# Designs tried in a protein design chat: VHH binders against WD repeat domain-containing protein 83 (wdr83). Part 19

Target 1, 315 residues: WD repeat domain-containing protein 83 (wdr83), of Danio rerio (Zebrafish) (Brachydanio rerio) (q6dh44)
Amino acid sequence: MAFPQPRPQAPQLPQHLWRTVDCQQGAVRAVRFNADGNYLLTCGSDKSLKLWSVSRGTLLKTYSGHGYEVLDADGSYDNSQLCSCSSDKTVILWDVASGQVTRKLRGHAGKVNCVQFNEEATVMLSGSIDGTVRCWDTRSRRMEPIQILDESQDGISSLKVSEHELLTGSVDGRVRRYDLRMGQLQVDYIGSPITCVCFSRDGQCTLSSSLDSTVRLLDKSTGEMLGEYSGHVNKGYKLDCCLTDKDTHVLSCSEDGHVYYWDLVEGSLTLKLPVGKAVVQSLSFHPTEPRLLTSMEGRVQVWGAEPEDAAENES
Key: E = the ipSAE of ESMFold2; O = the ipSAE of OpenDDE; V2 = 0.75 times the mean of E and O plus 0.25 times the DockQ between their complexes.

## First folded at step 5 (VHH)

Design e28 (framework vhh_ozoralizumab_d1)
Fold by ESMFold2-Fast, scan of step 5:
Structure e28 (fold): chain B 315 residues (1-315), chain A 127 residues (1-127)
Amino acid sequence: as target 1 above (315 residues)
Amino acid sequence: EVQLVESGGGLVQPGGSLRLSCAASGFTFSRYAMYWVRQAPGKGLEWVSEINTGGSNTKYPDSVKGRFTISRDNAKNTLYLQMNSLRPEDTAVYYCAKEFTYYYDSTGKLSGYFDYRGQGTLVTVSS
C-alpha cells in the first residue's frame, strides 16, 4: 500500500480568533497593519491614533493632535513615520519614536476619509469629502500640496497607492485610476457609492466595494470585470474590502456582523466569519501571512494562527 | 461664487398654480443635478423634486406627483418648478438646491445634505 505523502495544507484562511484588543478610543474607525505586519494602527473616535504590538497585543504609543475623530492612518515602510487623517480636515505626519507631530497639513474643505504613503514615503496622498485628492511632500515644510486631483464629482471615500498609480473610490459611483507619472486617468463606472478600493497583490487587478452590496474585481489594463462577490450586506455603511496575502480570496466587511470570504476565481462563498452583533466596518490583511484584523465598535480582533514571536517550538 | 436665486412665489388660493424659477450662477449648471426642496413653518426640509443634468429624468415624492413638474433650461442656467392644483399643505419656503452632497456620518453610515441652497421663495396657499 502506498501511503499519501503529506503535503502542505491548502492556504489556511484566518478564522480562529487569537486576540481581542479593547482599544479604549471610543469607536475604531479604521484598523491597519503596518508595512511589515508586526504592528497595528487603530484610528479612534476619541481623536487618537494608537500603535499596538501584534505579537504581544500591547499598546506601544498614543498619538494625540487631531481635533476630531481619526478616520484613517498608514505607516512608512521603515516604521519611522505615521500619517493620519481626520474629520478635523487635516492630515498629520507623525514621528513614531517621539509621538510628536512633525507636520499638520491643512487645505481640505471637509472631512478627510483616507490617507496613504507612497512606497518610498516621500509623498502622502489624502482623499476628502470635498471631492479632492491632495498629494503632500513628506520631506519639505511646504504648506501647499504638490498636486490636487479634482476630477471626482463627489466625496472621496477610499484611496490606494501602488508604485506609479493612484486608485480612488468616490460616492459618485466611480473608481478612478491615475497614472501619477503621466497624469492619465481611467474611470470605471459602478453606479453605486464606492466604500473601498484596493489593488491585487500582483498589481494586475483592482477591487472595489459599493453600496449595492457587491464587491467587484476588474482587470486593470482592460477594465473588464473578472469577478463579482455578493451575499453580504452593504447598503449604507462605508465598509472595507481586501484580498488575502496570496490573492486567493476576496474579503469584505458586512453590516450583518460578519466578514465574508469568497474564492477569487470561482466567486463562491468560502467562509462567513462571525465577528459580532454590530456592523463590521474596517479590516486589514497581513502583508505576507494569513492573519486578519477586524474592527467592530471599540474593539479590534486578530484572526489567524497565534503569533509565535521569535520562538521556534518543537513538538 | 455659487449663487442660486429663487423667484415666483406668492399668495395663491387653493387649486391655483405658480411657476417658480431659479437663476443659477458661479458653476457649470449643465453638469449638475438640481433639486427643489421646501420647508413649511416649524417643519424640517422636505424634498420636492429632482432633475438630472440633461433634463431627461425627473423624480417626485407621492405628495406632489402629478401636480408639480420640474424642468431646466441649460442654455439659460435656469431651473423651474411648475406647481398646479396647489393645496394649503404646499405652504412653505421653496429652495432651489444644487446636487445633493453625500458623506459618511460619525457611525460610518452614508448621509446627505444640500450644501448650496438659495435664499428661498415663499409660497402661501390660503383662501
Scores: ipSAE 0.221, ipTM 0.600, lowest interface PAE 2.7, mean pLDDT 87

Design e29 (framework vhh_ozoralizumab_d1)
Fold by ESMFold2-Fast, scan of step 5:
Structure e29 (fold): chain B 315 residues (1-315), chain A 126 residues (1-126)
Amino acid sequence: as target 1 above (315 residues)
Amino acid sequence: EVQLVESGGGLVQPGGSLRLSCAASGFTFSRYAMYWVRQAPGKGLEWVSEINTGGSNTKYPDSVKGRFTISRDNAKNTLYLQMNSLRPEDTAVYYCAKSFTYYYDSSGYLTYFDYRGQGTLVTVSS
């Protein structure tokens, strides 16, 4: 005679403010965890990229070299390199330890909105308002891209790389998924400018947010729409979206000063997290733990699943 | 050379109606989707309406749906916007537009480079 199993506890969601970091960079255009989640990167309107300790909330290094605002950044898996992109039309590869510019890559005809390393950090991929994605070899001394992808009909707003796949979001209202090994392209027509794209943690789904104030989840193999998430405000700003560390919830920034959390499967609003009185511009979810970064104006907030004092008492 | 000339703006009372016109030249008007966009004082550009090449399909944001109607006359190369039940928040410069290149400005706000005209001011006030 088996008894019913206890219901699994609801996943812990980061809704407790642990700290607020005043970045001293003007506006923070993007905030990103590094590969292991121990550090965070902030992209400033003051032209700087900054590296911070998540646990201490302290500035570790400032990276100076861009001619205009830094719009996105990424860290290599081994923490040896950073890449960043700017409204100055360049992509910069940085040595983390020295703070030195390794390469400053030119070729984009306009602002570069997004940048990411592939898993091995052998390639950087950058997406621009010029409508192209450019693939750059990190190991070669060549200054030209190894590949240019120009199938987008308008500017690239967001990109993500997972293994051999590249996902792009465009203001042309399309999400594009490239199989870089097979040279194949799949296009999903959304019909509103895309603000952000990402993969689920398990790699089975794609998520996109668009200016119709809607976030959409698609099955990668079939293209079937598995979920739609709405109620937030995304009508004008390039806002981030993501999934939780265990793919239990969808998150979106909002123009109304909140981060919205929806149950992935049910599509129901689980939490409307108040961040402040301005647009929440960027977010980043920790790779393995329920921790969230949000940026609003010149500040980054670090959010945990439990009050900070309770977490300290248990360590 | 693409030219778009908007007209029909002016002062109107809340609850009133106004019809905007856009005279197009320098391109084959009947082959392009057309748009109306607006910019309120102190705000960014807001998409107001879209119409396909033949006029059979139209789109509106919720803020104007049911109040505004876009139409076109391909024989006259003219785009129209009929605005009913006008509200003070509809006060803006209204632009006729042929095509866009969207980008996010330094604040992260979506803006567009387009082939648009000089605009026509609509003021909704008592």
Scores: ipSAE 0.014, ipTM 0.376, lowest interface PAE 7.0, mean pLDDT 87

Design e3 (framework vhh_ozoralizumab_d1)
Fold by ESMFold2-Fast, scan of step 5:
Structure e3 (fold): chain B 315 residues (1-315), chain A 127 residues (1-127)
Amino acid sequence: as target 1 above (315 residues)
Amino acid sequence: EVQLVESGGGLVQPGGSLRLSCAASGFTFSRYAMYWVRQAPGKGLEWVSEINTGGSNTKYPDSVKGRFTISRDNAKNTLYLQMNSLRPEDTAVYYCAKRFTYYYEGSTLSVTYFDYRGQGTLVTVSS
């Protein structure tokens, strides 16, 4: 009988399973939204890179050319190019529309764990177990890197680029931030092998996950630890972490089959999202909307609000 | 370009001594732990010695402990291996290397790799 109390409006967290995609690539090592969030990329242990429609869940194109499993990928801002990296020690630049290899770049001495375009897609940056980051010109036909960064004491596990800054995570337990224009380096010591790094959306903080089952938020300018997030399991796998589209929450994959969501400021666990019974290895958060991709074994799941009800009921 | 150039190998009699050198270039040598690894004919790679960035900590397997000594000169970007009381079973190509650790999916332990930038130097212990 009582009139219901007004409910405060809270930001929506993606926790509704909208779609499950069977990628048919063996294990999906990495899943990534493209720049506008309308497409997703899946990196397969079957050596293929695949491009999918987010709204329809349909396969659009398969990119074949790597000699071993694909470990990471990225799309250019204009959707004209993809880059990928592999345990075959190469980085490949692809033409999206034709599916053709534009360039296959060699030089790394070991598996290439991570790859990303800069914002303008004029440079690809790759990080390898060989302990180097290599910077490649996308416009030149040159097959040599324009720059090699070798300050890391052990393998590069993760990298992210923002403007002219490069952020790297290493097995040596350090997060490194390079100013690519000034040639300056800032090092933050974590002490456990790093699995993933990213920038906050406002560019003022860095986030890192490590094999001590802890995610850390650091102030970029000072290296001061602003937050730490724990309760998940990360002891042996290279798991992804990220921030929500509005920097309200920290997310991490987990070896226990869940994605963990923590309030960024309070550090409290907001949501423990059940994905399944295996390791959740990779995740990607939509650039502008509360939508999440997760990968577990050979499947990708899309989490969030349903954008098009009619697409699910097509006969 | 990371480059490691090994030298000092050769033919030596059992019980003899040999000093290997590795000239490093293309990276900040003083900030990397360094390794000696070897490969005997028809066999896999074997770890021989390890030294930390400053040279204050060294490690050896039992097969060479007490006979081999690893050292480094960070001012000269050079790694050394002093080998004493050599045995026929020490016959191998010796490589200096940086150690790379890779996360192994499905394991709670990291898998270790060695970056072979050098050509190696052959050590033959024979009469």
Scores: ipSAE 0.013, ipTM 0.240, lowest interface PAE 8.2, mean pLDDT 86

Design e30 (framework vhh_ozoralizumab_d1; at its last look DockQ between E and O 0.01; V2 from the best seeds 0.00; counts 0 for: pae O 12.3 > 2, unsure alone 63.5 < 65, SAP .737 > .668, placed apart)
Fold by OpenDDE, look of step 6:
Structure e30 (fold): chain B 315 residues (1-315), chain A 127 residues (1-127)
Amino acid sequence: as target 1 above (315 residues)
Amino acid sequence: EVQLVESGGGLVQPGGSLRLSCAASGFTFSRYAMYWVRQAPGKGLEWVSEINTGGSNTKYPDSVKGRFTISRDNAKNTLYLQMNSLRPEDTAVYYCAKSFTYYYGSGSLKPYYFDYRGQGTLVTVSS
């Protein structure tokens, strides 16, 4: 009996709208899943960070302390801490439960565009328009950064941490990969301002979006371009891109109110998701499930591969 | 149409060696990670080896680690499995499998992560 060839299950893409949340934060600049995907973070122009339940769509906590709009945020692996960055040039460490500021870190000379924890949440990394990445110790009472990376010739728009590697995208048109253990730097010249960067799940590839309305997949080791994805509009905004949980598809925000899905290997457009009529500013893909968060204006939307009622029955 | 054709199987004594080949066609071979999987009589599919698109990254389960080597020639659209120090427990039909995604590596068999596999080649290890 020929074992049934595993039917290639076509990757299920989030295309069903589950929920729309009015965040009441003005413009939402960033939406992020927390580490386990059960919660989402919204960064608002109202200077607040908010934590929401993904399943219920209910507000859980508001974090206030920034002096200007919050531009990015990240949750620790254990959901005990949050970090955020702002146009006020600061990075804040928050206690999730109490909502209190644990640390407010100063040092950047300009607005801070991106922030992320390392895996152990012992370090926060932030990128700023001042062209620097700063590393902050979360355990130390020291207010000074433990490391400053200043190789960028223009602002840092995006950064991602994977194990001991740091990936940065800069307005100077370069993607930089740091091996923090070895002290090595690899630079890939893209030639257009980078808006977002991320690692593939296996850590072998880097994805970058740029203002030439192109998303690029690069081999991490060689810098070879493995894929180019186009069709969306990215000319004037810092828009997010990412890969699906299984690295099957590339996603990008677009100024035309859509999220674009491309087949990672073929490069073909698979899905054009209608989010709305305005710029889709931010997106976040669930770490383990085919779920998507999108941000447009003051609203966040949760998308699933199946209608919401069907998903609850399989859990 | 995607085609994977395995060859190189046969009868070998314990401690012997075999080299399997898989000829790939119908897709851009160099853009996909490739796998070897095997199925012993009465057993399920077992992941045997994984190789990334460029051939620089390979993974093995503990059961074959140090004995098997996966490689690829992208110019020839061919996947290889060098099997050394073969054991009776290695007796199985060996299949070449194509990954669904460009870069995929889990270190374990996930049937939903490969979309095609060949007809297989039988490897029998017997004294």
Scores: ipSAE 0.000, ipTM 0.266, lowest interface PAE 12.3, mean pLDDT 90
Fold by ESMFold2, look of step 6:
Order: C-alpha cells, then sequence, then structure tokens
Structure e30 (fold): chain B 315 residues (1-315), chain A 127 residues (1-127)
C-alpha cells in the first residue's frame, strides 16, 4: 500500500457508565466477557463464580464448588461450559446450564492465577504460582494434564491462547510465546514481574503489563519493543491490560482507581477513566464492540461509548 | 543485515578483570533486550546475563552474580559485560545475542539461537 488509506472514523472509547452491579461475592478478583460478549463472568473472593447477562444486567447463575477464592474464569465459544481457577489449587470445568461441576482438576502445587479455553474448548490451560502451565483435556475423563509446561523460573500470572500459540507472563519478568505446533518457545525479557499479557487483535503484537507501572507492546515475531505506556500505578497487584476492539488504544487497570487509555501508535494518554477510589482489579474489553467491564472491590461496572439512555434506544 | 561483533577478550590472571563489548548494527538496538552467553571448552552454552531495552533491569545466574555487570549504551549501539574477580572456570568464548528461541519438552529446556551471532570473543583465565 503505497498510498495512505482514508482516515477511518475515530472509534469511540467506552467512557460512559451504563451499569453498576453489586455482585455480592466479596471482592471481585476478575471480570470476563464470554466469547461473544453477551455474558460476563465474575470471580469472587467468597469462592463463587457468577454468570450475568450484559444487556439486562441480571444474574443468570451462581457456581459454587471452589474451596477458596476464584481468581479467573473463561467461557467456551458455544456458551455450554465454563472453566475457573482458584487459590484452592484447582481448575473446575462447569456445565453452564445445570451448574454442575463436570471436573475438578488437581495437580498444581500452588494457587492457580489464570485459566482459559483454547478456541475450540477442547483444552483448558491453567497457570499457577507453582511456575507451571497445565493443559487439560475437556473431552475425556482423564484427570491428569495432557501437558505440563515448566519453563518459567517463577509463578505464572497470566496466559492467553490464540490458535496454536500460547502467551504467558511470569513473575520472573519474562513473556513467553509458545508455538504449540512446532515445539518452539520465544522469550522476551521485560525485567519486571509480569501481571498480564495479551495478543493484539491483528495477531502481530503482544502486550504486557508489569510491576514497574509500565505496559509494553512488542512485535510478536522479532521481540522489538514498539510502544511503552506509563503514568498509571501498578506496583503490587495483578492488574489487567488489553487492547481495544480495533487495536487503536492500549488500556490498563491502575491502583489509583482509574483505567488508563493510551493511543497505541503515539503512546500518549488519551483518557484517564475514573472508576472509583480503590484499586481497579480487573478489566475486560468486548470482543467486537467498544464496551468495557471493570471490577473494583465488590462491584462491576459496564462502560459504553454512548450514554446508557442513548444506547438502550439503539439496542 | 543484523551484525553483532564481540571484542575485549584476552588472557588474564585469576582475580583480574576484563570488559567485553558487542557492537550492534543493522537493527534498532535500543528496542531489544540483549544477552550475554558463554561456552567453555567441551561444555554447552551457558546464559550469563541479560538486560532489558532501557537498561533498568539486569539479571545474572548465581555463578557470576556480584562479579559480572551487563550494561548498554543505546546511543552507541553497544552492549558491555564488565567481568571482575575472574576465575579459571570463567574461561570461555563469550557471545552477545539479540533474542533466543528454545525447543521445549519434558523435563529440560534446550536453548537454540536463530539470531545473527558473531564469532564471539575468547576469555582465558589461567596462570
Amino acid sequence: as target 1 above (315 residues)
Amino acid sequence: EVQLVESGGGLVQPGGSLRLSCAASGFTFSRYAMYWVRQAPGKGLEWVSEINTGGSNTKYPDSVKGRFTISRDNAKNTLYLQMNSLRPEDTAVYYCAKSFTYYYGSGSLKPYYFDYRGQGTLVTVSS
């Protein structure tokens, strides 16, 4: 492309509060959209996992079975299954409709910080403070992991799966990208304990947040640092970062009660969204629309690009 | 093309010091984490230090911690390794590296390099 494309219409950022949900789960450790963005999951320090309708703001089901706080969760692409992980060192596979525990998977030697299905929901991947990632078969009744990845020198804080690639963040200050098909692993040294990792939507970059209060964008194939985003506070919490639905902005939670938005290319702060006066623990960006979930203490907030009354009329 | 040229090796007595340099060209040096590795005679490769893009974070294995210092000058596209209190077991060819790719599998991590490695610089600690 020798000639510049016409300037696209600037995407609107989710900055208008649509809804506040008091989850009744103690502290909400993680909030997650499901794969299609119509439902959300809340992970409670009270040991519960809850499923909610995003559009109606209503509780659909409560899942009880963990022995300690729930730290992360994910929904399968077809909305039939959930997975969750906990300080109780287990991963649970749930049937959504019945609320029953399908499997409770043991083996991690410490709290399990992150969990995700692969895209087909044939495998669950979990990362633990024990420094391992474990891969679990969802379709057989075997209780042992089908693979254990133990390359990290300290705890796993975050993981993401995209096609045949697994991205992990570790307290050892390294971001690791596994090519599960080729048996290869690329390591990017950030230097500070990693709190969250994700892929860019176009699949060409990785994003990482770390305890030096800095979010970094790297070229996936070369490891070149393409962007560095700071000004927020991340010194002691496992805070989330992400990219917007069209890769225009970088977001991070912050210990100062805000979500920070930076222009991806310029690196300049675009928006400092006031969520509240406590640590913003978790966020999740809608897969295809400018919608954001935040959790702070025991509440979840839904943010949209337009004021709620206008959005209700358009929905 | 990407080039990494190591220099500064030589013969030193135990307890001595050397400073290694790695001149980088053909890429934007300041945007990459950098590494030193070494290979002793008859041994495999051993990681000896790493430094992030801005130079704010460094890491060392116990075998060299406190004796070796990695640094970088992003304006000069140069990576350094200051080696103090040298021991005979530090005798090796030293290489700088831009990135690592590993093969992984049960039990052991097997490092493998895809980058444009130089010929290294020999450090001999004896007598």
Scores: ipSAE 0.398, ipTM 0.747, lowest interface PAE 3.4, mean pLDDT 89
Fold by ESMFold2-Fast, scan of step 5:
Structure e30 (fold): chain B 315 residues (1-315), chain A 127 residues (1-127)
Amino acid sequence: as target 1 above (315 residues)
Amino acid sequence: EVQLVESGGGLVQPGGSLRLSCAASGFTFSRYAMYWVRQAPGKGLEWVSEINTGGSNTKYPDSVKGRFTISRDNAKNTLYLQMNSLRPEDTAVYYCAKSFTYYYGSGSLKPYYFDYRGQGTLVTVSS
């Protein structure tokens, strides 16, 4: 048997197209890896949520129940549940195996842009153009939220949960970090409407993208701006940003049909990945491996750090 | 050592103008959003204005919108507050702050915490 070739010492970046999936959902508004990275979720303008195999590119299940476009989704850590949110103003909790709606949660006054489970999947958090975040208990029979956070002065565009902390991005140009146990809120003023927020993998930093075509890295505790990343186009669309699995690079979608990769520390452009001729709207980075999902129009692309044929032939 | 030194306060007549300055040192000023907050005698802290790192975007509460202008000079490590059409209700100690943290859910009675704020400059608006 042949020994594996020595790998480059530089970080591996997903830049080899493995497959393109035609999702048949109209436009794909969001694409997300599941918790282990073996499956992907696609949120369709056709009102459906779909679950796919990453390795095969095959459709596994369709989740139907929303009345309008599905805007975001998340999977529980144990792969037993999904949550999704929609322009229909609802949040749905699904049983993965049966495909059935377990709960349909109402209360938001406008479209729900973002949704996520906490780590234990005991709470779903949803953010709406109504300016509120609603926290829902996944285990109780109650239909009303356990908490409503109304500190935002405009619509919630993005949220992420890590342990006891909630990070939100708002059209009001502010990134808010809630300490849900202490009842404390830190506000970082960016200025332009926020399109996406996330935590660094080590939990020390926050990342935000905004309509001034700039991605910013802030120290979580102090609000110090550690990095700025630009050159991409983000002027009108709610585009995703993220970090690589090892926090080596910052990634952003772009309205110019590319995904931009910048070195985290230097802020220099490392890679301008061509996806196509339309807006790249959504992306998701694999939890442990250098693999990337991108969505453009009705299609999802799966990207790896090496050609797929080499990976398929690995013994 | 983080230092914020406010200046420019004083006694002014209603309808008058005043420009406050805040000289920052001990941190990389250009990497922080900056805030002005005020405290009227016997009252709690009130947020007055905020400015992003580059100075391209600013925000104000309705109580001062159109009358106050926040600005910054990152080369000089200085934050400014231009106050026009001053009213007796603007009488307060004005503080420069480099972070804005508070307890949520308390409505208008929010206790504010600052990683660091200056010693303040007194603005008195009276006849």
Scores: ipSAE 0.678, ipTM 0.866, lowest interface PAE 1.2, mean pLDDT 90
ESMFold2 (binder alone), look of step 6: mean pLDDT 79; pTM 0.805

Design e31 (framework vhh_ozoralizumab_d1)
Fold by ESMFold2-Fast, scan of step 5:
Structure e31 (fold): chain B 315 residues (1-315), chain A 128 residues (1-128)
Amino acid sequence: as target 1 above (315 residues)
Amino acid sequence: EVQLVESGGGLVQPGGSLRLSCAASGFTFSKYWMYWVRQAPGKGLEWVSEINTGGSITKYPDSVKGRFTISRDNAKNTLYLQMNSLRPEDTAVYYCAKSFTYYYDSTGKLTPTYFDYRGQGTLVTVSS
């Protein structure tokens, strides 16, 4: 009473622009943090994949090998490997340090929209407009996928892997969750083309974004809709969505040049972040800290919860 | 403009056969999965069959498996449904359906290609 306890610190949202990176890759189709959040990956319409330092905003390496635009990329947990996918219908495995192609995987009948490593980086999973997900062994030299998943009725737009589960989003308006351990498939019908899927950080929920300008949160075990988030514009672009590092808020890109933040439980809009005057297509949220990457045209912006001068100092 | 034109429906007795055709135009037919769906009077849409781009993967629900065969001729931009051992419960309007797909334009915009979801349909009546 005489010495009141301090109020718990409220969650902070990344809304302070730290830096703008001109990627010099044409349009940036996707932007991704690496596994530890110290680096960022940019996928270019110029056919290149680039690796950048988040703290310095500097280009570290350019990965050249795709025949057409790079559509997605992911980094292994130990930062030794990258994977990418392209409109050239291939998936490439790269050695980070040398910049060399380790493997170029062919088999998809159309452009490959999404790619990700599993947690151990022993498998790459790729999703294509051909309606299949292909699972590739990273350790062997075999040319064929170890598994093909073909339950989708139209192109795969997005996939995420978490704790031996695979989540896919399709143009057919369905979100599919595969339990790769149990061999089970759960299907959630949304009814509009899916643009992005992801898991909550606690693994209990799935999030999906669709062309009806709606983001939905579903309970993984029951399929019950726990939340619905709207007010943004998503009618024609494949836009990213995500959750904050502590699952406090839902974020979505928007065709109106903003990133929208909603309270996860209440569904209320808490922040409408102005990025610019063009479509915000891609975003990535830091794995452990309130930091955000956004891409608009050929530029990537890095956003923090505090002004850059108040952030942790690097030597 | 995308067009899907179904044909081949008509009256048939139980146990009879019909072959449906769907003439596709206005898109690169060989690059898309194709579907047959049907709607019985007063009922919802029911998926009947699907086929991948090359014709190597085909799928059917148990209600038609072993009786219906989907096929495609990419050189002729035509989808087919061979229906054998027809039953009164197969009475429906049959639609040729195309999935939407996404293309990047020259500005990098990713949008669904505007395609009609299905054609006008062809009526199949199975009765004596």
Scores: ipSAE 0.015, ipTM 0.216, lowest interface PAE 7.3, mean pLDDT 86

Design e32 (framework vhh_ozoralizumab_d1)
Fold by ESMFold2-Fast, scan of step 5:
Structure e32 (fold): chain B 315 residues (1-315), chain A 128 residues (1-128)
Amino acid sequence: as target 1 above (315 residues)
Amino acid sequence: EVQLVESGGGLVQPGGSLRLSCAASGFTFSRYAMYWVRQAPGKGLEWVSEIYTGGSRTKYPDSVKGRFTISRDNAKNTLYLQMNSLRPEDTAVYYCAKSFTYVYDSTGELTVTYFDYRGQGTLVTVSS
């Protein structure tokens, strides 16, 4: 004998402002949740990477070592390491506790737009305007990459890693999915420069945003287009897109100062969230909860599905 | 709200075996590395075992290596610790713990702790 399953809860959307953080880093080029969603990383035009508490909005540590703007960052699953990439053409591996540079990795011929650990933090993957993805062993003292992927015809703008798969977005208008265990490559032609790529939470779909002001959802196995999302402005900036924690909605930054939310299946606009009067450059969605980070100019805003006091009482 | 509920502790003779369980709720269990930590009477916390999200990678200190085995069932949101060849020095309250967190220590330095939440614990007593 078994009891019936509870009815699925209605989707929750982060639209209540919890806090605004003045990062004091110049422009914040990227904002990222850490692996567990309790902390956030901010990548500054002042050359610094900063680590903050999400719940308190307080600065925990500043990481200084890059020679130019920090463009992306990621945290290891165990919170012991950070990786970052910069306009200085380097990837840095940091020890979180000491704040020290563990390794400064050189080899890219141009600005490094994106960086991520694999799930086990045994490899860092970096994507550059030089058109290559470089795979670096985090455990080895070797300064050479263990692998270089050079199939892209133009700069790499975005990458995401999921299990044994690498997803890349390129200025050449193509989304590439590498099966790192099988050595297989799938290419989806979009036709406009890609600004961001991500996997759906269920791993079945890929999402991409491009400079034609369109976000697209594709079936991972077939490349069939399942959805198109438009109405926002993305014509000149490398803006982020993502999916909600339960794959109910698609989100995109916009040059008009809003974050757009569309119903994933219907493609209809659900919410046009006002952030401010400048370009919303970056966003990050919490790994397991309906919480959103947005960056605009030098400020990061934290958004929740409920007012902060109600969420604290229910958490 | 993160909840971790340990069970399976008890009194056992030296050389005996016990299997501990931890039922997890309030977070996506499959997305977090999990830990077993213990606290012997009058002593501090000691890390006992780590298991990565998919179960493919495990770590142990030399004090329990070869005797203890950590495992997980992500479909059931449950963490396990199989303890064999138990010794009197294994007597402790055993805690299930979720992933590392960032804290400031007593010196004001940012550090990483072994856990950001632990359960009530389960007592293991190894005695004749």
Scores: ipSAE 0.000, ipTM 0.145, lowest interface PAE 20.5, mean pLDDT 85

